# VHH binders against Trans-3-hydroxy-L-proline dehydratase (lhpH): the designs that were tried, part 6

Target 1, 355 residues: Trans-3-hydroxy-L-proline dehydratase (lhpH), of Colwellia psychrerythraea (q485s0)
Amino acid sequence: MTKNIAQAAVKFEQWQPKIEQESYLTINSLECHTGGEPLRIITSGFPVLKGNTILAKANDCKQNYDQLRRALMFEPRGHADMYGAIITDAERDDSHFGAVFIHNEGYSSMCGHAVIALTKTAVESGVVARTGDVTQVVIDVPCGQIYAMAYSHNNVVKHVSFQCVPSFVYAKDQQVEVDGIGMVQFDIAYGGAFYAYVQASSLGLSLVPEQQEKLIAYGRKIKQAIIPQFEINHPTTAELSFLYGVIFIDDSPNQDVHSRNVCIFADGELDRSPTGSGVSGRIALHHAKQQIVLNETITIESILASSFSVRAIETVCFAGFDAVIPEVTGDAYVCGKGQWFINAEDPLKYGFLLR

## First folded at step 5 (VHH; framework vhh_6qgx_2)

Design s45 (from b0 with T107S P108E)
Fold by ESMFold2-Fast, scan of step 5:
Structure s45 (fold): chain B 355 residues (1-355), chain A 124 residues (1-124)
Amino acid sequence: as target 1 above (355 residues)
Amino acid sequence: QVQLVESGGGLVQAGGSLRLSCAASGFTFSSYAMAWFRRAPGKEREFVAAISRSGGSTFYTDSVKGRFTISRDHAKNTVSLQMNSLRPEDTAVYYCAAKYGWGYPSSEDQYDYWGQGTRVTVSA
C-alpha cells in the first residue's frame, strides 16, 4: 500500500497542463514575506503591461487585466489582505527593473515591505550583480525611483535598507467626529502614500492580533470620516492624491523598540508588517515635531512583533513642504515558488473573497 | 518593448508561393495567440489566419482555407504563414498580431500588439 502511495505522490508532483488543454493560463511567482506581510512576486506568464511609466503600466493592468489581479490575490490562489508585485521593465535608464503593486482592492503607489523582498530576491536571483557584502538595487515603483541596499553574508541577503521618497507632514493636530467611535485626533503624513496617524490607546484599542477585527472596523470608519472632510493633493502627481489608510500608533510591550503601529489600508486590509511607507511618514512626523534628530534610528513593531528600523538621513524641500528622506531597514524571507494555473472552464477562475 | 517584425513579402506570379515570417520579442511568446491580418489597397484590414498559444489549433478565413498554413515555432519565437496557390486578390500588406491569453479570435479589436506589415504583390 505504502509503495503505491509513494509512486502516486511522484506522479501528482509531475502534473502539468496538457498541450491539448488550451484552456489553461500559467503564471509563475516567487512567494515571500516581509515581517509577515506576503508578497507574491509575479515573474512570468502575466501580460506585458503598456505604458512608459510604472503608473501607466498599473493603469493598463487595471483597465485590461484586472481579472488576473483578482485571480492571483483572491481565494483560492490568494487570500484576504494578499499582496503582490508584477515585475516590469525599468522606467528609468539607471533603474534595474520596475514593479506594479497589487492587492485585494486594487493597486498601490508604494510598498516598503515589497521593496525589501524585491531587493533581497533580485540580488539572490542574480537580477542585480552582487558587489561584495553590500549591493545597491534601484527599483521603479508607481510613486518614483527607490534606492535600496542589500546586506549579504555568505551569499544570503540578511538585511535590506531603502531610501524612501521625500516624506512630509501634510496636516497636524486634526480632529474628526466618527459615528460609533467619537472624536478622533489625527495627523496626515506622506511616505510614498498618505496615511492618517491615530493614537490607538486614545480609542481604547490595543495593537494585538486579538483586536484585529476591531482595528479593521475602526480603520475603515476613520478613513471614511476623514475623506469628505479633508482634501488631499499630492504636490506633483495627481494620481497619488488620496488617503490610502489609517495607521494606529501605540507603545510597545517590548522595551527594546520605540513603538508599535498597525496599518489598515485600502478597503480594510491589515498590514502584517510595520508598513514601510507608514514608518516613513512616522519619521517625517517625529522630525517635524522635533522628537528625533537626523540619523537617529528608531525601531517600530508590527502587530506580529516583527520590526522595521527607520531614520531620517536628510532634509529636503519638496514642492514647498519641509520633507525628509527616510531610510527603512527590514528583513524578508522566501516562502516558496508558485506555478499558478487559471482554467478558462473554471467558473471560479477569477477568485472570490468571503471576508 | 514588445516588437513584432514581419518579413518574407515580395512580388510573386499567380499560382506561386511565399512564406511570411513574424519575429516576436519582448514578451512570453507561449502566453500569446498569434494571427495574420491583411489590408488590400483601398480596403479595411481583414482577418487571414490565427494560431492558438500552443499551436494545436488554427483558424482561417474561408478565402485562404486550404491554400495558406499558419504555424509557430516556440524555440525561435516566430509565427509563419505559408501561402500557396496565390491569387491577385491576395495582394495586400500582411500584419502579424499577438493576443494575450485564451482564444485565437478573428476579431481585430481583440489583439494587443501589431507589426508594421510586409507587402505581398501577386501578378496575373
Scores: ipSAE 0.431, ipTM 0.794, lowest interface PAE 3.3, mean pLDDT 92

Design s46 (from b0 with S106E D109S)
Fold by ESMFold2-Fast, scan of step 5:
Structure s46 (fold): chain B 355 residues (1-355), chain A 124 residues (1-124)
Amino acid sequence: as target 1 above (355 residues)
Amino acid sequence: QVQLVESGGGLVQAGGSLRLSCAASGFTFSSYAMAWFRRAPGKEREFVAAISRSGGSTFYTDSVKGRFTISRDHAKNTVSLQMNSLRPEDTAVYYCAAKYGWGYPETPSQYDYWGQGTRVTVSA
C-alpha cells in the first residue's frame, strides 16, 4: 500500500512550522505586479510603525526594523530589484490608509506602480467600499496624499488612475563628466521623487532587456557623478531632498506609443514598469518645453513593453516652481499570497543578494 | 486600537503575595514577548520579568528571581506576574509591556506597547 506516499502533499499543506518556538516570526503578504514590477504587500506580522507621518513611520522602520526589510526583499524570500509596501494607518483623516515603500536598497518617497496595485487590491478586497464602477481610493505615502480611481467591470478592477503630487522641472540642460562614459547631458525633474533624465541613444544605449546590465551600470555611474555636482533641495520637505535615480528615455520599438522609459533607481535597481513617479516628472518636462498641452495623454513603455498613460490635468504654482498635476493610468495583477517564516536560528535569516 | 490593561495591584504586608494580570487587545498577542517593568518613587523604570512569545522561556532580574513567576495565557491574551515573599523594596507602579518578535530586552525604549500601570505598596 502506497497511501502514505500519496498523502504526503496533504500533510505538507496542513503542517505549520513550530509556532510555539520563540525563534519563528511569521509575516503575511499579497503578491502583485504592475507592468512587471513586483509589489509584496505586507498585511500582517510586521511591527506597528511609530510616528504621526508616513515619513516618520518609514524612519522608524529604517532605525528599528531594517533587518526585516532585508529579510523580505532579499533572497531567499525576495530577489534582486524586489519591491514591497508595508500597510499603515492613515496619516490624514480623509485618507483610507497609508503605505511605507521598501526595496533592496531602502525606502522610497513615491511609488506609482505600488499605488496602482494597492488601489486595485483595496477595492477588490473591500478595504475601500466600492462606489459603483468607479471608486476613489486615498492613500498616504511618504511624499504626500495620493488620490486614485479604480475602474471596475464585473467587480474586477481593470484600470487604476492616480493624481501624482505637484511635479516640476528642477534643472534643465545640465552636463556632467562621468568616468568611463564621458560627458552626459541631463535634466532633473520631480514627480514624487527626483530623477535625472538622459537620452539613451546619446550614450549608445538601447532600452531592451538584452542591455539590462549596461543600463544598470550606466545608471549607477551617472547618478553618483551627479550627486556631488548638484545640491537637490525639495522646497517643503527636507527628507525628499535626494536624487533617487536615472531615467533613460528613447524611442520605442513600438511606433504606436510616445516613447520608452527605463528607470535605474536607488543602488542600481531596474524598474520593470514605466515608473509612475518617473513619467510624472516626464510630463512636467514636456509641459515646460511646450511639447504637450493640458489633458493631452501620452503612452510610455517600460523595458518589458508594458505601458502607463500620463497627462497633465492642471498647472499649479508650487513653492515658486511652475508645476503640473500628473494623472498616471496603469494596470496591476494579483500573483499570489505569501506566508513568510523567519527563524532566529537561521544564519541567513536577513537575506542576501548575489546578482 | 492597541491596549494593555493591568490589574491586581494593592496594599500588602511584607511577606505577602499579589498576582498582577495584564489583558492585551488590538494586536496579535502570540507574536509578542511580554514583560513587566516597575517604577519606584524617585527612580526610572526598571526591568522585572519577561516571558517569550511561546511562554517557554522566562527571564527575571536578580532581586525577584525565585520570588516572582511570570506566565501567559494565549486563549485569554493575558500575561500574569505572581509575586511571593514581597518586600518593602518591591513597592512601585508595575507596567505591562509588549515587544514584537524575538528577545525580551531589559531596556524600556525597546518595547512597542505599554500599559498605564498598577500600583503595588508593600508595608513593613
Scores: ipSAE 0.000, ipTM 0.227, lowest interface PAE 19.1, mean pLDDT 88

Design s47 (from b0 with S106E D109Y)
Fold by ESMFold2-Fast, scan of step 5:
Structure s47 (fold): chain B 355 residues (1-355), chain A 124 residues (1-124)
Amino acid sequence: as target 1 above (355 residues)
Amino acid sequence: QVQLVESGGGLVQAGGSLRLSCAASGFTFSSYAMAWFRRAPGKEREFVAAISRSGGSTFYTDSVKGRFTISRDHAKNTVSLQMNSLRPEDTAVYYCAAKYGWGYPETPYQYDYWGQGTRVTVSA
């Protein structure tokens, strides 16, 4: 009787929309976070992106489907600082799949937090066949080919490490005058994207959630001051020749970690994670300054006290630069799955962003 | 010259206790996180417990939570593992390991230095 009585009532799970294929575009996703940084993994329903490289596919998306990036990253489907990945076919025969990275402002060349979440979910879902407790996943991203390892226990991926692209110091001990801030000292390093690295305490900044608005404002101003005065050229790929963001570095209140960093990227977006490409550039800086030796692991915290571990596993010569290969380790978690409907008749179908 | 030397292993009856110790030398002990890993016959190496460089944070695998306690002594450059309520499934060679930094302490490849191991046998 109790079971039959419950079934006689209105079943709330029957509260479903009527979706007409002629009027609606349907996009499917898996929702994740890595150290608090969100990742909407778009698995199906998005138009097939054209091009022989991930960069070409990202360009196809930008030219022909940029309104769908906005629809998925902006409200009401997304939010301020939202991040996502569009799953694609692999660029290389020895890669499992590819990914185009999207956010509020546009497209990223590299995303470490995304690599961690993509690796975990590819193995847990069976998209990439599990090879015991350690499974290698090879992903094509706009800046190159990434090798990741999924470490499983009882069929759950507990940790993911990945080898970043050759990471190097582009410039050190630079200065720029910033309106409202004064003289700012910075270094520039590449870890799959170019960042300007700034000591937070030198500007009276603290890497805590309470200062998020000030960190965003300062990061934006510093980035915009550097761009017109400093030419960035990637040695082999012109499309990667831009300053992606500013990373503020400082001591952690946690004595058990090396340091804390906070990345303000694109148009003032704050990375909730320690920033995988950012810590990759940091390990290149620390190695170049002789502050760390090969295979020495440091742990770097985010604004949320989530952490990545990073080390330089080898030195390489990359287009004339003394570079290192960083290995970054982090954890991701599945938060949900989505099925997103875009109604052709909806006047707000492509989203809006109100901070 | 880095060395990690484990001691305290042996044969013990189910329900019994053992205390493992690891003596560290050749590096700045207080700058490194310390951990215990084990390898059972016919199985892969697995994480057991870790302690941060300050000693303020500890992490345990689910199967030993509440039974094992990791501690460190900076004056003696020693990390210890107190093992209570031992089970036959705890039979393994136990390894001491050191890594710079705190984070992902359960991941073996993150560790810079390893001891030779000490054998623990728990009889039914």
Scores: ipSAE 0.000, ipTM 0.253, lowest interface PAE 16.0, mean pLDDT 88

Design s48 (from b0 with D109E)
Fold by ESMFold2-Fast, scan of step 5:
Structure s48 (fold): chain B 355 residues (1-355), chain A 124 residues (1-124)
Amino acid sequence: as target 1 above (355 residues)
Amino acid sequence: QVQLVESGGGLVQAGGSLRLSCAASGFTFSSYAMAWFRRAPGKEREFVAAISRSGGSTFYTDSVKGRFTISRDHAKNTVSLQMNSLRPEDTAVYYCAAKYGWGYPSTPEQYDYWGQGTRVTVSA
């Protein structure tokens, strides 16, 4: 029956690979965003990753299943700057679950926007039992153990706060000559990942969507200029010893917020959120420069004017570094569910990326 | 955490039958092909039988064709090996194995997860 459009729609919706079509793999997801930054939470159908740590699981994925990351993060299933999380078993007995972070270029050590979305969905899905209006969620990520709090009103999570890993200043007042840009001044800080922090206005950049292409181009050039001139060593974990991206900082047109920043990470990917690991590094920099005190909250905006609040809640000594523990607050939204089919016979099964 | 737990092994006389079962947990069972391998004393792992992810296709080593039947139950997350007309040369530890994704090959190196094994002894 093709006369009724509703009957046709139901038949399309009910399509599934037939039992004889073993060429199909099916992977399921929850689709979220945090401040506009996407998170494809991969829930089932993905291979179980091997290793006793989240870092080891990420390495197993990279070595044995990297083509599935590409299939899910690239077109036509994903897009430029797509981001995802693979749900895993917890690494530690006191953690609820673990997550491996994936994107267009590869794997990341920390992702604050992902922690916010994972915490909200863990509570709302019942993965973590709700404890009144405030529920603690503990997540193992590649850079360590994250403690998050979900704040609920009428059984809906309204915002999430999380405590980042010890965050510290790696280098201050550095300079690099960048072809086509000139001399760039930067700091390097760690907030779960290493970023170079650059004042946007010093380079004639504005942190607005209209300058997206220029921000990506400059971020990529600056990152590639820094890498060969500066050795980055994480004090306790060699696998975290890399420059993840460049964060451009500027004043916000909104006088009610502290500042705006835009992160260009990996291979020229633009974070739509304020970047949780980035604002964690920012608060460590501000504390080290004596520009903020403990428990002083600042609000930082993204390129989309979405915001995270951040504060340093305590100081710690981390492998000889004067570090802080940042607390980042934000909100996330579930915007869909996916069921993704990968056919062995499809010549484009592993995807493509045109930007 | 992935677990494959074999059961059903034991001592049987030549010409007898045994049914091995493998209980799978900790993964999406329908995303994995399943296989049975065996290791006789002093030998390396040998392929016995494989079953595709859907259960619609099976593959056997020549020495067991017509005697052994592999099957899977998606509701119970189990794979089974019905062994009939057993011979003394079938004496081995039998291992359940799981492979993610496409194919159900005979090569042990292509399998991702393995059980601890269940011992089958066929007396002459």
Scores: ipSAE 0.495, ipTM 0.824, lowest interface PAE 2.8, mean pLDDT 92

Design s49 (from b0 with Q110A)
Fold by ESMFold2-Fast, scan of step 5:
Structure s49 (fold): chain B 355 residues (1-355), chain A 124 residues (1-124)
Amino acid sequence: as target 1 above (355 residues)
Amino acid sequence: QVQLVESGGGLVQAGGSLRLSCAASGFTFSSYAMAWFRRAPGKEREFVAAISRSGGSTFYTDSVKGRFTISRDHAKNTVSLQMNSLRPEDTAVYYCAAKYGWGYPSTPDAYDYWGQGTRVTVSA
């Protein structure tokens, strides 16, 4: 009409709910990805979670604020397979900060792609003071304390390595009958979370984007078939005693990499990254099978051909298990910043999923 | 490190006034409703007043309505309780409380964080 249209754009950009608009809650985030797997880092506006441990804080979120996880992880603010981290105070005096991991289905005990993104952004933002070209970041997560190293060049973090928790083989050469699939052979390993590891080609599966629906369907069915037939007990922490997902393994078409992983976790969520906790369990399996030696690095690809490097740096005895300490290396990218408005009067305020 | 720190309590004679303040830190203040509760000697914790996240809406228990005024300052991250025409019955430890999100209810169980309290004694 009579007004300059360019002025409208400026006013739209600057607008946000005012404090007197009491129907609105505002939650702020930093948007990242690691190998294509998203991480919505929740920075402010979310409730402060109660508890002296990261596990206790995750339980507080689950009991009292689960609808906010849904609001942030589901459409229209999130999407299918969305992933996030809620930043918390550190659990331990020698840790820099803590994180609660959230996704479409719920809460996870460990997330390697999140550790990589959190480490990069902590150093680049100044949350952790840079100590030359290598900076240590210590993060408390539900499964324990994670030590990460940010490798910088010209004040940009190029690579992040982290040491995973003691990782071990829980069971080998298991089998389960799965309705509509048949007999499935699997191993179970722990790398901060328990996964069932399955050879994709044995089931006629290919680890390519075109087969994503079949991979999700098979992963979901296999997980649900294993749970009632196989008891999983974490040796020191009962809250970690669950099967998190299924990891399909196959050869890579790329000769420069060892293999390809596709992780279907929770209730049919597909990890776009190589899965940090998953490759940690993989290196424990390869070590136990005498297929790698200490400090031997292998590169594992995702469904998107993004990669993580992993090696076993140490052998340890963990609660009677012959375990290794994995070191996982990857890189992350900042994709955006968000301000998320939740209006009490919106009938869709807590989100929805159409997958 | 959520902290709610009350101040302004003390001894006052009946008919007098006190202003309590609560300094909040460690959270996004504008995302939380704030309230004052009190516990008199030998009694359970009682609701006094609540204020919405914006400060645009307030709620009072009947016994203090018209005598007490709750307010908040978003720039200073404080909530205040102006107490006028004080009575011996108002003698109590006064607690500041914070609740995330929508609503500013009178039920203690709805509130997420609590201060340590400040003592108010009304004599005569």
Scores: ipSAE 0.444, ipTM 0.808, lowest interface PAE 3.5, mean pLDDT 92

Design s50 (from b0 with Q110Y)
Fold by ESMFold2-Fast, scan of step 5:
Formats: sequence, C-alpha cells, structure tokens
Structure s50 (fold): chain B 355 residues (1-355), chain A 124 residues (1-124)
Amino acid sequence: as target 1 above (355 residues)
Amino acid sequence: QVQLVESGGGLVQAGGSLRLSCAASGFTFSSYAMAWFRRAPGKEREFVAAISRSGGSTFYTDSVKGRFTISRDHAKNTVSLQMNSLRPEDTAVYYCAAKYGWGYPSTPDYYDYWGQGTRVTVSA
C-alpha cells in the first residue's frame, strides 16, 4: 500500500538538524559537471576564508578548515575523484567573484572545468547580468584572473570560452626511470598548473574507461618518479611550484578531433573532462614546437569522449618564457542542489575514501 | 632532408586495382599521422584516406570507403593505399602527406609534409 508515502515524504523533506540538541554545520552547494568532471560549488555554510588573494584564502582553508574539504570531497558526501569550488569575494575590483578549488588530495591552482561550470552558473543564476547572446564573467582563482565568455541561445548558456593564464613550456624531451614501467619520456608545460605530458601508447596504455585503474596507477608512479628528480619553479609565484599531475596523450577513436587527453592529478585522481589547464599546456607545447599557429583551433577529447576546443590567441613574454594565451571552450550542466550536514558527534564526520 | 616518395601509380582499366606506397624519411615516422590526397585535372586537392600515428584508426572519404584501404608499416617507414574496384573518376595525381602529432584529419591545411605525387589513370 502506498497511501501513507506522501505524508512520510513531506516530513522527510522538511526535516532539519536540531540545533539546540546537536552540533551541526550545514553547507549548501550547487552540483555541476563539465564533460563529466564533477563540480560541487559551495555557496554557503563554509567558514569565511581569510587573505588578500585567492591563493592566500586557499592556504587559510588548508591550515584551518582542511577537515571540511575532506568532509565534502570524501564519502559519504563526495566520492573518489570528487572536485569542488568554494565561492569567495573577488580579489580584484574588476572581478565578479573568486573561487578556491578543492579535491580529494587538496587544492588546485587552476581548474578549467570549474571555470566553465562557474561561468555558466554565474550567468544563469543572475550573479552576472546577461548581456545578450555573449556575457563576460571575470573570476579570481589561485593562479590569477580569468576572463570567460558565456554564449547563450534562448537565454540558456550553451558554450563557455575562457582565456587561460600565460601558458608555457617548462621542459622538453625529458626522461625518467619509473619502477615497474621503465624509461618514460615526458614534456612539462604550465597552463595554470604544471603537468608532465606522456604518450600513452609508448607505455602500452589506452585512453579508455576500461583501463582507468592502470592509467591511475601509471600516472601516480610517473608523477612520484619525476618529483624528486625534477625541480619545478614557477617564475613569479613560489606557491605554484609543484607538479600537479600527469597527462596521457593519444589518438582518439573519433577522427574529427585532434587527440585525447587523460589527466591523473593530485594523488591519483582521474579527470573525466579533457582538463582545461592541461589543454592550455598542450597548446603552449604545440606552439613552441611550431605545430600550430596563432588562432588555430584543435579539439581534444576526454576518456568519456567529451571535448574541449583550444587555440592560442596571443604570444606574450612571461618572466622570460615565450608564452601563449590559450582560449579554452567547453560545456557544463547543472545536475542538482545539495544541503550537507556535518554532525560534530559523527565518528565519520570528516569522511573516508575507499576506491 | 624530410622526404615523402610515392610509387605504384600507373594506368589501369575500370574495375582494376593498384597499390600506392609512400616511403618516409628524415623524420620520426611513428610521431606522424599519414594521409592520401588526390587532385584530378582541373580540380582542387581532395581528401582520400588517413591513418592515425599509431595505425589503430583510419578515416576515408565516402566515395572510396569499402574500395580503398590505407595501412602503415612502422618497420619500413611506409604508408600504403590499396585501391580496388577503380573507377574513371578516381583518375588523379595522388599525394602522400604527413601531420605531426595526434589526429588524422581530412583537411589538407593540417599536414606538414607532402610528396610530389604519383599519377593514377583509370580508363573507361
């Protein structure tokens, strides 16, 4: 009999924590994905982060609220490879808002899939007033200021493009011995984060969902082998001086795209999107190797066959590096809204990760 | 020093077969996608077939699909085009092309190196 379901459902939906009898923290979010990569946009309930820059706010979060990152990114509220953004006040007067990026291991300096989702959400929510079919959104992120454009049709954002930070080649034609794999050839490029770029087929890897465990294992081993043998220094910002991940590159089964990217970042997290900062580094590599010209667009697929388009729109000199300004285009979707409760008496309040 | 040298062209009657070969030298063959393009008298260069750098993926223009087969031999640094069931409209100069990196597109402008071409004439 289903005659009592409506009454039970209404009472369940209206339930709230008993603030007088239990110590609860309530955090609200908007749930999105970009090319399959999740973004939990934290809208309220998270402590106000301190600092004059987004990078300083990320450090404040790491030092004082890291347990809340884990609570939101780990099970049961999150999952393996979960990704989020904490909305902050703008760092600059000409920016609309700021964002701190969080994931299973920690904090990111740049996240292209997040910028795409945040831009779509900002325009569709009215945070940024729509200006016809094209609306500019300016976001402060840890690596700098990002300029994004939302392209609307019938008042729905269909595509988002953003200009990445100056992107450059850090090292080419490097080699490292990796235990259990052998000699691995790689390049290092910066597109808002440093990645090592590796040809998947050279290691017997395929960029398909069926090989996700092997891709994660190889990405972790390669990253950990490179770190102690290769010093990475960001030319202007010491806090950005780290290898964020490994990007495997190969042919796509789809002839209409340039290539496929699979990014294993942080501590073995797999990006479901083509990786915005990753394709930004890719276009810098291709330009430096004279394989593309300015304004030449290439399309790069993810492991899920979702795609980003990328082009270099300008050449710049950045702290002595020959750099380009990439423009990345992708699509995002809103999947839900969440309200998350953290009970101080819950022995699993800060979550767990069991892949 | 980079060279693409085509061979295997000639005169053949309709319904016949030819095998074109392209020998690559002066570059790392395994890092390049390979393609065949053709130019008929009085026409612009058109796409025929492409093969990815790994050899795992191929792409054909509709008019040759099922009749032509592109393949590559990594040990010999060659790309081949097996042409079966030839038609008079297949008459053209056939060009081998190489594109660095990933992707095996049908657009000529993406290709970095080109051969001099080999002539194929299909009689009615």
Scores: ipSAE 0.000, ipTM 0.210, lowest interface PAE 16.4, mean pLDDT 88

Design s51 (from b0 with S106E Q110R)
Fold by ESMFold2-Fast, scan of step 5:
Structure s51 (fold): chain B 355 residues (1-355), chain A 124 residues (1-124)
Amino acid sequence: as target 1 above (355 residues)
Amino acid sequence: QVQLVESGGGLVQAGGSLRLSCAASGFTFSSYAMAWFRRAPGKEREFVAAISRSGGSTFYTDSVKGRFTISRDHAKNTVSLQMNSLRPEDTAVYYCAAKYGWGYPETPDRYDYWGQGTRVTVSA
């Protein structure tokens, strides 16, 4: 500019905590989304998490640093339904790195949208060396080891696929009476997390943004009704033995896709993506019901009409369950970088949530 | 052109030792997990041992644990199988195999590249 107005702007941009202000904590992040679902990748400034497993590191975070999860996920730094990942050292020698998943309520065992965004950014940032147009990224997450493939063109990752953990049907054709809704039919499947699957049209629900409040309210009520009446036990890992959320299923108006999913997870959080662990459980249900064959790909849309493709690539026996290995494909985008300041003198330092 | 070339097979008496080697070319060796499989006369292909990309993790079938050792040399693009205390039941054609990544190292159909094999005969 011909006026010196730009001088004021650069001075604002140069603001930093003063060296004398020891009350400030600085945390850095990379901001991404996968199908509209946000991922705040925490890169530095967060305390080193202790434990020999990703589950143990998540527990250390919950016990000793949960106020920092709130600060980053709640307003004013985050928002309702915010999602993040804390990058950790790998649990296994053959993994590239690990991740602890955080959100408004707490911690999750699996996050497919996060795996997609982490894989893209790991390759594009040089965390994982490229092997031509296809690069494998191996990530340790709370539910196990995830194998992902980044598909690149001109040094940009265009698509990411990942193989989910063994996914299986836990229960079929179940019923629960829900106050204010009536009798709800559901199935339970595991795709890295346990979900109850409900046909939206049976409850008069539409999987559109205009109904987000009703979807959240119904998802909460259905989850709360199922938990006390239905015991969930993960066959090998007790820490995974919980109902994570409710997934509403409906037909898509788009003839090029199989169906639509809306996931209400944790404490009434709405996934903007098709939900990677959710579509993994879906493909296990469809295979168990003989509605698809191995290597048959279906496309599932989110509430925003963003999509994931999913197929079952093999059958396995997992702790006595007839399981499949799902392969999920999606796209992610980097939308910013953050530098977050937490002042110990700020009465609102740990955030708030008004929804 | 991807090539895996095995060597070191032969005839040995029970209780003896052999070292198999596999020379790899035509791909980024350091990005691939490597394994040895074997096929005995009249049997299907069986997993023997695997080593991760870095060499930090190894996996063995129960029948060879404590007797066989897998290793790799990134400078020479080779994977080796040291076979000690050989038994007649170890008689087989031994195959070198490569896969991208570490998942399911015991599963033959997960491997991208295969050698032609080297024959090991253990006499009683």
Scores: ipSAE 0.000, ipTM 0.119, lowest interface PAE 19.6, mean pLDDT 88

Design s52 (from b0 with Q110H)
Fold by ESMFold2-Fast, scan of step 5:
Structure s52 (fold): chain B 355 residues (1-355), chain A 124 residues (1-124)
Amino acid sequence: as target 1 above (355 residues)
Amino acid sequence: QVQLVESGGGLVQAGGSLRLSCAASGFTFSSYAMAWFRRAPGKEREFVAAISRSGGSTFYTDSVKGRFTISRDHAKNTVSLQMNSLRPEDTAVYYCAAKYGWGYPSTPDHYDYWGQGTRVTVSA
């Protein structure tokens, strides 16, 4: 009798809805973070997405399965600013696998923090065979093919570097009048996604956790003010022709780093990491303004004081733009594994956000 | 990649039996409803039978009720169609189909993935 009390926890731990309970769908994941930005890597139980490209697969998800994105990204399974990746078959024969990126508002074209976490977990799990202390992982994402390098010590991946897509300046020294804020100066750059880059101090903003609500509010207002005034066209892929977010730039409280980035993306979501596609656009801006040279590494910090290192490794011509190839380096950690149940009879099965 | 591979078709006399099998790969089998459809010579594709994700519920077109039985094996990722008391009008190419999530409808447009088909010929 007395050991039945101790055995209750074991029985709870081992229980799950049985296959005969048709109302339940089961979706499995790996839970990770890169610099504090979460990544729910969806590994099985999600529908296989249709299309010959990752971008087409993202569109299939948006058209036919968007309620599942909400179920996994919203409460109670996810939370405000939640981020995920749906693992797919590779688009190209020389890629290991593909990924569709999801968040609270929708879908993104590039996610550097996700590439870092995916690369680490692909090597540690054996999805990609380890080739000594340095292992190459090739991932197809909506904006293109990404080459990443996993750096291992004693068979543990310690660092991940990846070469971003050609990154370039779209517009410089622009201005927009924003209701309740005033005149905002900005640049637009592409580093896998289009961002408007704004000097935080010019608006009386500080890049600290205590100002997160003000940063979110300003980021949303600035993004919405820019959209109707600036036509954004990706030179080769129409589906990438949108402003993804606003990146606030300023000095760090930590004087040992170059600067701090705080990205407000989608509909007011705050990136806990330094933003991989964002620092890629930043290095293109710095290079175009002659503020850095090729192969000069800078360290950019997040609102949480987590950091990415970035450098421009070469210059390229991309569809008429003077572009650079950024190399971004960061670290990721596995936080857990999830098994998520969605019951057809649950009135809250597709989730909610209270923020 | 997603594959549905049918087998078990062939020639059979009226009143005979055949068992069709469909081997599924490239997706989480237990998350998909499965169905059999057929296309007779000169006709459009029509519904035959469907089975829910769990295998606990089945649905048949009236012309095959009591003669055909659909089943699935989650351990082997297969769906089967046992066809008894076959009639010449059952002559068709039989297709395996898969649909994600809840529901196991009779409408072809609701199904996401399809096999290449296996031919069944029933002689008079």
Scores: ipSAE 0.405, ipTM 0.793, lowest interface PAE 3.8, mean pLDDT 92

